VH-VL binders against Cap-specific mRNA (nucleoside-2'-O-)-methyltransferase 1. Designs and how they scored, part 3

Target 1, 225 residues: Cap-specific mRNA (nucleoside-2'-O-)-methyltransferase 1, of Dictyostelium discoideum (Social amoeba) (q54wr1r214to438)
Amino acid sequence: IFINRAAVKMANIDKLADLLTPIIPVPGKPRDFIYFGDVCAGPGGFTEYVYWKKTRGGKIKGEEGLDLDDVVKGFGFTIKGQCDWNVEKFSKQIPIHNFVKEYGLDDTGNILKSENIRDFSSKVFYNTNGFGLQLFLADGGINTDGKESLQELMLQQLILCQILTMFETIGRGGNFVCKIFDTFTPFTIGLLYLVYQHFQSFSIVKPFTSRPLNSERYIICKNFL

## First folded at step 5 (VH-VL; framework fv_temelimab)

Design a24 (from t4 with heavy chain L104T)
Fold by ESMFold2-Fast, scan of step 5:
Structure a24 (fold): chain C 225 residues (1-225), chain A 123 residues (1-123), chain B 106 residues (1-106)
Amino acid sequence: as target 1 above (225 residues)
Amino acid sequence: QVQLVQSGAEVKKPGSSVKVSCKASGGTFSDYAMHWVRQAPGQGLEWIGAIIPDFGTAAYNQKFKGRATITADKSTSTAYMELSSLRSEDTAVYYCAREGYSYTDSYYGMDVWGQGTLVTVSS
Amino acid sequence: QIQLTQSPSSLSASVGDRVTITCSASSSISYMYWYQQKPGKAPKAWIYAASSLQSGVPSRFSGSGSGTDYTLTISSLQPEDFATYYCQQSYSTPLTFGGGTKVEIK
């Protein structure tokens, strides 16, 4: 069903935390509708999972005839190039035509640039009529093979930028999922404590589909205060 | 075509501080980490630390922690390394060197180096 | 801290000779980097990611290795190749350099 392993990881996380059911309904939308954001997550595994689950594998279009804009709408932000969106490899039964791909003010998709964060955040705020996102997904990583010594600097910047983008776009009652790594610094711990203070619940999990040697974990934050 | 141009030689007294600059011309300053490396007379290369100018995040060799401060000014495309509590053993040529940072695929190492700044600490 | 040990510390060779320089890391790393330095000059990036030549580096140079052992080879030494060569790791902080190998005439 799923094209890539990121979708399987998200399914694992969602099963544990029930992330796709909004506690505060979006004004003017059906009860179960959500806006969501997906940053640094090319080629789109998390996005594929969310659309798959909310559309019941595409059955909603066939059996219920609902407009996709009354079911789910996503905003994606990812770097252009090799890690860009690969929507043609998504399951052909998943309707995704209302998914919005953003690449920031300079059209690079680089979340490390504050101008691009502001541009993305402004577009999300405008398109949600100021209500914000019910789910924010941040599966960002960096290719540092052979440069692991810079990984701390790169990861600090990446995590901060993902968290800043989340704070600028998330709505009250929204849920947040962010990839983290085992090499915590005082800076990263401080960021996580700031996040902890803004959500009703905070947990750190390792998806069971991840290999034992993987150092990746996810923070799962429920109900933005 | 990126060139790194460093500030001129300095002579300092023990206990003082020195601030060396490194100005990048050409290329995108923010897409690179800027490293600082020193070389004492007749010795090898020693890493001091690095900064990612786009974010202002810096990392240091523990040997220099508390004495070295690395900063960057994106408006002037200039990186700085300040070393305090100078000793005669700090006499060295100080180099800046850029490294492709972008989290897109890049493995080139420190591909462009400044000309070096000689810092002499009078003992 | 990862220690890099270069061998030999110096060598004398003639134009046309095959020269081999080794760099051994105290623990396993993914990649090695090599720099060429001539007297009074800044180091020049020479080989990246263990085996890839920097732009402008002559094809007589090659790099190889994995894990803890890495090698820089010059297949046919030329006059402009006389310099000190340093290996460097970016796998773990602090970044460290080898002690250097001086390639000289005679």
Scores: ipSAE 0.007, ipTM 0.549, lowest interface PAE 9.7, mean pLDDT 81

Design a26 (from t4 with heavy chain D105G)
Fold by ESMFold2-Fast, scan of step 5:
Structure a26 (fold): chain C 225 residues (1-225), chain A 123 residues (1-123), chain B 106 residues (1-106)
Amino acid sequence: as target 1 above (225 residues)
Amino acid sequence: QVQLVQSGAEVKKPGSSVKVSCKASGGTFSDYAMHWVRQAPGQGLEWIGAIIPDFGTAAYNQKFKGRATITADKSTSTAYMELSSLRSEDTAVYYCAREGYSYLGSYYGMDVWGQGTLVTVSS
Amino acid sequence: QIQLTQSPSSLSASVGDRVTITCSASSSISYMYWYQQKPGKAPKAWIYAASSLQSGVPSRFSGSGSGTDYTLTISSLQPEDFATYYCQQSYSTPLTFGGGTKVEIK
């Protein structure tokens, strides 16, 4: 049903941590409404899952008086072009027309550029009336076939930029999911400790859908302080 | 056009250190990783390490770890490579070279190179 | 550490000749990069991502290959092509270069 394996991973993570029910409701919205962000996320598997779950598989389309803006609203940020959003290939049952695609100040979608983080964060601020996000998803990773130079530096900076973007946009009581790898440096450990200090709970999980020898893990952080 | 302009030739004694600079002009310094590569006279190219100036994080070839220190100053668009405990085998032309990157990878390799800095280690 | 072996180390050729340079990696990689260097000058980026020519590189140059074996070909050698060519991998740190292939006039 889902466009890619990322949606299945998110479903597995959500079942473990119940990430889509906000502790602090958004003022002026129904109790179960969330604003969420999805960075480094093309073609959009995490976004597909969140919309699917919140609209109950598209049930909202059949209900008189329901507006998607009273159910869920997402903000996405990903590299433009290759691995860009593929919303047209999402399950046709899922209404997603209010999803906002952002590509940063330079229109590249590159989260490694600070001006792009600022642009994304500003748009989230204005579009949430300053309330921020109840869920922040960061599924960024370097190319898995290993053709990238300076992979360790790029990976450390990717995690830093995802965490900084999260701090700029997350609301109090928000939940955070971030992909990490087994490359632990003092820098990465320090970043994770900083994140640990700002959430009520912190856990590290390997989704069941990840291969046994895959170094892929996720931190799951609940209730931003 | 983007240019990388390196500091001038150095003559050093064994056991001393040398610090080579590489100033970027004409382009966006912070959008690139800056590499250091050396070439001994009549020999091939050897990677020393690289830094992402925006972040101050550097990676090193294990052969040079502990002797090489790569830094960057974003305010002057300048990268530096310092090599300590110099021996005659360190006599080489040292090049800086930039590489564009994104979290999805670097496609273009080292596309712009400095003119090179000759470091001669002699007693 | 991935080792890159270039062959030949040197070759002599005449203007108009077809020249092929090979680069073999000690383990499988996704992309290869090629640089041209003339005496007393810095290397110039020449081919990226195995087969894509850098801006300004003449169309007589081509690159190919995958896995462990990569080639640079010059279809009709010109006087300005006499140089040393180096392959380079970015698949794994440390970044490594081949030993170079010197293309000399016959």
Scores: ipSAE 0.015, ipTM 0.574, lowest interface PAE 8.0, mean pLDDT 82

Design a28 (from t4 with heavy chain D105G S106D)
Fold by ESMFold2-Fast, scan of step 5:
Structure a28 (fold): chain C 225 residues (1-225), chain A 123 residues (1-123), chain B 106 residues (1-106)
Amino acid sequence: as target 1 above (225 residues)
Amino acid sequence: QVQLVQSGAEVKKPGSSVKVSCKASGGTFSDYAMHWVRQAPGQGLEWIGAIIPDFGTAAYNQKFKGRATITADKSTSTAYMELSSLRSEDTAVYYCAREGYSYLGDYYGMDVWGQGTLVTVSS
Amino acid sequence: QIQLTQSPSSLSASVGDRVTITCSASSSISYMYWYQQKPGKAPKAWIYAASSLQSGVPSRFSGSGSGTDYTLTISSLQPEDFATYYCQQSYSTPLTFGGGTKVEIK
């Protein structure tokens, strides 16, 4: 049903942590409405899961028709090109027409550039009337085969940039999911401790669908302070 | 076309420091790692370290522990390598070289090299 | 530290010969990089990711290998190919180069 393995991973994570129910309602929206962000997660598996779950697999259409803007709205940010969004291959029963794809100021989708982070954050601020996101998803990864030292510099920067983008866009009471790896440098440990200080709860989880031999983990952070 | 232009040859006394510059021209300085590699006369290549200017962070060969400092100034598109406590065995041609990468972790080899800077350490 | 051993250290060959240079890593790695250096000049990137040719490298060159053993092959040696070739790994710090293989005219 889902476009890729990322949707299955998100379903597993959400089942454990109940991430799609906001503790603070969005002003002017129904209680269960959320704004969410999905960065570095092309071709869109996490986004597909969120829309599927919030629309009850499309059943929310009813006789009166679907007002999607009262159910969920997502903002996506991913590199333009090979792993870009493929929204048209999402399950056909899932309404997703209000999803916003962003590629940053230079139109590359490169989250490692601060100008692209600022551009994305400004658009989220404008589109949420300053309230921010109730869910931030960061599934960014790099090739884990080879180039250990330079790869680690890039991985550290990727995690940093995802976390900075989250801090710029998340609203109070928001939930955060971020892919991390077991190669903990002092930099990464300090960064995770900073995140730990800003949420009511913090967990590290290995999803059921992750391979036993890879270093892939997710931090699950609930209720931004 | 991108060129890397390095500072001129230097003659230094043992115990002193040298700072070599590498200026990128004709292209962007971002989206690249900048490496420093040396070659003693008639010998092979030895990696000193690298910096990614966009990140402001550097990685080093531990052989140069505390002696090498690699920095970058994005406003002038210039990378620097400073080597302190010089010894006669530090006599070498020092090269800067850029390497393209993707944020997905792919590296494409050191595709553009500076002309080299000869550093001679003698008393 | 991953040590790279190139074989041979030098070779003499004639135009038209098939030349093979090997590079052996002390530990299993992913990918190898190759550089060509002519006397008095900076190295030039030649092959990346074990088998991908850099822009402008003639098709007579090829790279192959995995794990600990990698090769650079020249199918029909030309006069402009006489140079020293270095392998290089980026799998682990410090980045290391092989000792070089000098390809000389016979």
Scores: ipSAE 0.006, ipTM 0.556, lowest interface PAE 8.9, mean pLDDT 82

Design a31 (from t4 with heavy chain Y107W)
Fold by ESMFold2-Fast, scan of step 5:
Structure a31 (fold): chain C 225 residues (1-225), chain A 123 residues (1-123), chain B 106 residues (1-106)
Amino acid sequence: as target 1 above (225 residues)
Amino acid sequence: QVQLVQSGAEVKKPGSSVKVSCKASGGTFSDYAMHWVRQAPGQGLEWIGAIIPDFGTAAYNQKFKGRATITADKSTSTAYMELSSLRSEDTAVYYCAREGYSYLDSWYGMDVWGQGTLVTVSS
Amino acid sequence: QIQLTQSPSSLSASVGDRVTITCSASSSISYMYWYQQKPGKAPKAWIYAASSLQSGVPSRFSGSGSGTDYTLTISSLQPEDFATYYCQQSYSTPLTFGGGTKVEIK
C-alpha cells in the first residue's frame, strides 16, 4: 500500500495504459526488463511504483539467480534539496539499490538548464549502451504564486525541457507520461502536436485522486516511433 | 556583485528603429528573466516585456506587440530590446532589470536594474 | 490590465515624520512590489512580496496589505528617504506600476 499520493496516481495511470510492458526487448535482458526515467520526480512516488510493480512487491528475491539488474533500472532527475529523493520512506521490502540519481552538470537538478539536460541524457545513453529508455515519466510543476505574470514563460519552459529530455533519452517503442495543465498557449499546443506525431497512441487523462477538482492532467503516449 | 550595463544614449528619427543592449557583468542570466521597462521624461514606469535568456522565450505588453522584439545572447551575457516604427511618444529612458524565475522559487521581483538608456525620437 | 493607483501623488514631510503611501489595484492581486527612485537614477528594489524588505533596506520601512489595497510606511523619515516610490504588480500580464509618490522635504 502506497503512502505517497504520486505512487497511487502512477498506479491509476498504469492500470489504464499498461505502460510497463515493453514492445521491444532490451538485448541481453529478460523480455520484461525496462530502463526508465523519472524527471522532476522527488520525493520519488512514480519511481517507487515502478520498482514495486516490476519486482512484484519485492517478491523477486534471488529467484532462479535473477538479480535487480535483470528486472528494472531507473534514472532519476530532480531538484537537489528539500524535494529531493526520499528513498528511506520507500517500502523496505522493495529493492531499489540500482536506481541512479542524477542532478546534472551543476549538481542542482534544475531541468531548465540545458547543460543539465545534456549531462543527464549523456549518462542515460552510456548506461543503457545507447538503447535508451522504455518509459519516461515527467511529473514537473512550478509554484508561481505571486509571479503569475511569468507563469506562461515558466510553464512553457518546463514542458519544453521535459519533452526535450524525453526525446534525447527515449528508445524506440518507449512510453511517455507527462503532467500538463489546463491553461494552453499556442506554443504548448504545438509541442503537444509534435509529441503526438512521434507516438503510436496519444491520450489525455485525469488520474483518480482524493481531489477530483484538481486541474492537473497527464498525457499518455505509447510506442515511440 | 552583478551589474547590468546598458548601451549609450541614442537619437532617432520618427519611423526608424532602435536596439538597446544590456550586459550582465560579474553575474549570470541563468535562473533569471530579463525585463525591459521604460520611463518617459517626468513620467512613471511602463513595462515593455521580458525574456528568459536560457531559452529565448519572450512575453510582451500588448501595447508593444509587433513593434518590440526582445532577444538574448547567453554567450555574451547580453539581452537586447529593439523597438521599431518609433514615434515622438517613444522618447524615454529604457531600463533592463532582472527577475528570478528559477524552478526554485525566487520572490525578489526586479532586484537588479541597468543604469538606463535615453532614447530621443525627434526630427 | 490591472491599474495601480497610488495616493498621494506627492507629499511634503519633515525628518522624523511617519509617512504612509497607499497603492490600490483595480482587481484583487497577490503581493505587491515597491521601488525607490532618486532623480536621475534607476529604480532600486525596496520591498518584495508585499511585506519583505530587500537586503540593505532600513528597518524603518515596512510594507503591508492584501487583495486590492497595499501600503508602504516609513516610521521615521530620514534625509536619504526623499525619493519617488513606485508600487508594481506581477500578478497579471502586462506588469503594471503605480503612478509614483514623490516624497519631498517640507
Scores: ipSAE 0.011, ipTM 0.542, lowest interface PAE 9.2, mean pLDDT 81

Design a33 (from t4 with heavy chain E99D G100S)
Fold by ESMFold2-Fast, scan of step 5:
Structure a33 (fold): chain C 225 residues (1-225), chain A 123 residues (1-123), chain B 106 residues (1-106)
Amino acid sequence: as target 1 above (225 residues)
Amino acid sequence: QVQLVQSGAEVKKPGSSVKVSCKASGGTFSDYAMHWVRQAPGQGLEWIGAIIPDFGTAAYNQKFKGRATITADKSTSTAYMELSSLRSEDTAVYYCARDSYSYLDSYYGMDVWGQGTLVTVSS
Amino acid sequence: QIQLTQSPSSLSASVGDRVTITCSASSSISYMYWYQQKPGKAPKAWIYAASSLQSGVPSRFSGSGSGTDYTLTISSLQPEDFATYYCQQSYSTPLTFGGGTKVEIK
């Protein structure tokens, strides 16, 4: 079973949208292989789900005899410290040894800094031989407890930086999942319209397993143009 | 450990503008929001506004919207507050103060303050 | 906007006394912040998130509270503690401060 509710939310989203099968195969890899990115998502629930699903709960390594590098490879970017990656608490049956943790140029994992976005993006393109990601996951939130008055500005910046990182790393035909909230500013609406124009399909969903009083929703975007 | 150093005292005429600077030394300037707070002689503290240098967008107390402009220059680690259409009631010590805006620690307050800049508006 | 009411506005106390300052918000908030200001000096951050002491603040200081009511307590007043203390909220814009409590020598 998954370590946190983020893995369960991703399972619910994937069930609705079938996000893990690439429209454009990665050159030199088996048909169903994907590179994926997971930003602002510590301790790693979305990452746990993707590896679990792609390895068939760990069966692929033993049963099908495939190297993990021919099945799936993820790149993670999250703030370093108390909400850092917690991969040792993932199910022991899920092979994730090729997962790459990145923390940006300044080693903080702060996606709000443009130099960290550039560093992460450069490493993704180097490691994908310029092909880019088939799935980009952005489950970023902010703790505005005690600073709710700045929530809108901080959420705008977070959404902007997640979208910029996606644009810099996603490959043609890639899929994008991004957390949003019910409060929309003209700035946020403009960003979502820009995203809408660059994907074949765009939808907004509330995962079944999200809290009843939580206003979180996800943008699901398929086939990057 | 960041120190905030503000520009020197100003004496201004009613109707003019003043621009106060606040330079951060050491650390990562762009990881913090910079607030501006004033204190009239013998009075309490009043919030003017704040800027997050990374996106250049400022939030303002409605009382000062249209008169206050808060900006930041990341290359010099300096924040600015410009107040226009000055009145005698704007005579105060103006402070800058740093606040972490990290998504993991938004509960922190204004943890480092500048020394203050006295602005006197008189004719 | 959220109004913060501090009580008392001033108090006179002796070294070794226990001092309690209260701050009441006009609506429920999640956290309160406290600052110490000495005459002619900038405010100094003292307590964040209602109960956490800033680095370098002596352990004789404590903060507590939730919702609308918050307190700052000094268990045994020292000469260096004579100052004005301000509460502050970041829950809603505009950010607001209490009127201050001046702790004076008896």
Scores: ipSAE 0.006, ipTM 0.543, lowest interface PAE 9.7, mean pLDDT 82

Design a34 (from t4 with light chain T93Y)
Fold by ESMFold2-Fast, scan of step 5:
Structure a34 (fold): chain C 225 residues (1-225), chain A 123 residues (1-123), chain B 106 residues (1-106)
Amino acid sequence: as target 1 above (225 residues)
Amino acid sequence: QVQLVQSGAEVKKPGSSVKVSCKASGGTFSDYAMHWVRQAPGQGLEWIGAIIPDFGTAAYNQKFKGRATITADKSTSTAYMELSSLRSEDTAVYYCAREGYSYLDSYYGMDVWGQGTLVTVSS
Amino acid sequence: QIQLTQSPSSLSASVGDRVTITCSASSSISYMYWYQQKPGKAPKAWIYAASSLQSGVPSRFSGSGSGTDYTLTISSLQPEDFATYYCQQSYSYPLTFGGGTKVEIK
């Protein structure tokens, strides 16, 4: 029963539950198991939700005797330090001990560096036995300090790097959610068209927690081809 | 264009229950929460509760908790509000209204309202 | 519970007048919603997310505000604008409405 607007956001995320059910099962795992990635999304709200939903609020171990490694496994990639993962603030009832935090080759978590994308991708490949991710979440943003021209440039680079990281790690049948902004350039349009060509469905939606005049949007892509 | 069509006026005795329906015509309840709001004669609007049919989750104003039950049938695109232990002060027009809860639709607030159902509680 | 206080409760104005209605929340919220209601009719969605007009709402209407203070303005009142206007918050449950402002012809 919802008691505030954050609960309404949880309900909206819960609508994405169809994105948490794999179309292609992971060999050697139960049918509903998923590997997922969460990039640029510190302090970890989406990661907390995915673990909460898959473990049924932490009850699945007690009720079914399942190991967490047979339920869900996440891989995180975020800037080290200021906006880092804050797992200590996650609900104590939600088991997340198998969540893997990555910071790239230079240990900064900077996704704008190709070496860090390569390092993250190789670790995901190794840890999934080459199967890849069934859900990729990208909620990256930047602080431009009021400089709109810098915002446009940096957001284009950020979106590109998030999409490249997705292509390097996503598995067949995987689902993709990525924050974008509606200041479209020919480059960004071409990049979104490339993404469009690789999924069975492609949608652009506006976040309900953003004001109508805000340019913030999300692409929701289902079933990687 | 979607319309919300509510059931007809009801006259009830104190202590009885009333169940009002709200059917989406020309659309569905997908992506929407269905709210119930009442208005006593000459007074303002009061929120009773809501249901999100896609999730089966409901929320209630504490004033009505234990007396109000809100349900929905997705197959018929119909929402229901049942109010029990009726008192004369429950005499009001009861409205259903939809609100988008998805990323795109949540900004519009309660954008479509039913015509209202007058419930009169008298001995 | 977030309480919404509307001012004034009623006002009398002439066609062509500028009308301003305010709505104050007891705690900070992200958005305010406004509804127009005429006697015997259901409320009609009028302004969403503080400042956006619903489809079919004349451009003489505008909404503004953030935090705790929000305003609905009619730049040049017309005969069809005589109604009661309600503000509403969707930030926290329970959802609450203001007491309403009745706009009457002078």
Scores: ipSAE 0.000, ipTM 0.417, lowest interface PAE 16.6, mean pLDDT 79

Design a36 (from t4 with light chain S90D)
Fold by ESMFold2-Fast, scan of step 5:
Structure a36 (fold): chain C 225 residues (1-225), chain A 123 residues (1-123), chain B 106 residues (1-106)
Amino acid sequence: as target 1 above (225 residues)
Amino acid sequence: QVQLVQSGAEVKKPGSSVKVSCKASGGTFSDYAMHWVRQAPGQGLEWIGAIIPDFGTAAYNQKFKGRATITADKSTSTAYMELSSLRSEDTAVYYCAREGYSYLDSYYGMDVWGQGTLVTVSS
Amino acid sequence: QIQLTQSPSSLSASVGDRVTITCSASSSISYMYWYQQKPGKAPKAWIYAASSLQSGVPSRFSGSGSGTDYTLTISSLQPEDFATYYCQQDYSTPLTFGGGTKVEIK
């Protein structure tokens, strides 16, 4: 069972949007294989869900005899430190040995730095033979206990940087999931409209597992043009 | 040990504009928000706005929106605050101040301040 | 806009006295910041996140509080503590400062 709410939340989103079945297959891979990225989700809940679902709860290792590299491959990007990836706390039955953790050019994992975005993007490009990602997950948040004025600047930049990282790494036909909050600012609305223009399908959803009064929403974008 | 060094005092006519600079000496603006705060003679502190130089996006006190423009040049580690349509009540010492940030936790306070720039608006 | 009210506006105290400065917010906030300003000088960061001392601030200073009420305390006043102290919130835009408390050594 999933230890953190992010994995349960991703399961709910995937159930609504069918995000793990790519419309364009990866050349040289089985039809259902995906490359995926997971940014700003440090403990790894979204990553845990994707590996669990693709490996059929770990059964792929024991029963089918399939190589993990023919099933799924993920690329993670999060800050180093206390909110870093904690893959040891994932279900022990889920094989994740091919998951790649990236921390950017300066080795901090700070997505707010353009140099780190470009470094991550270059590594994704190299490791996917230029094909890019079929699923991009962005669950980044700012500590809600604190500075509204600085949070306003940082939240807008965080959303911008997650979207820029997506544009740099996503492949044609890829799916995008991004956490959003206040959608009434002109900046955020303009940014969402830009994203809207680049996908065949665009939805804003509140996951069932989110708190009722939480302003947290997700944009779900299908089939990058 | 970083210092914020501001441009020198200015005397301006009502209706004109002033642009104050703030340069990081011995350090950088990377990973910091830069705030602008003013203090009229004998009065308290008033926040004008802030910018994150790494991104160029600024936030403003609504009182100054439309008159204040805050910018930053990362290559020279210099932040700027331009205030237009000056009035006599804009006479004040203008300070720049830096604040460390993290997208996970942003409660650091304005830890380093410039020496201040006196702007006098006289008619 | 969140208004910050400091009390008292001024005080005079003797070296060695315990001094308490209060800052009250018009609505609940998560954090309070304190700055020390000496005449003719720029403010200096003193306390952040309600209770954390900035580097170089003497241990005789402390901050406390939550919600709407916050306090800066000096346990044993020294001559170099003569200054005006300002509280500041960043919970809501615009950032606002209290009116300041002038501490004068007797």
Scores: ipSAE 0.007, ipTM 0.559, lowest interface PAE 8.9, mean pLDDT 81

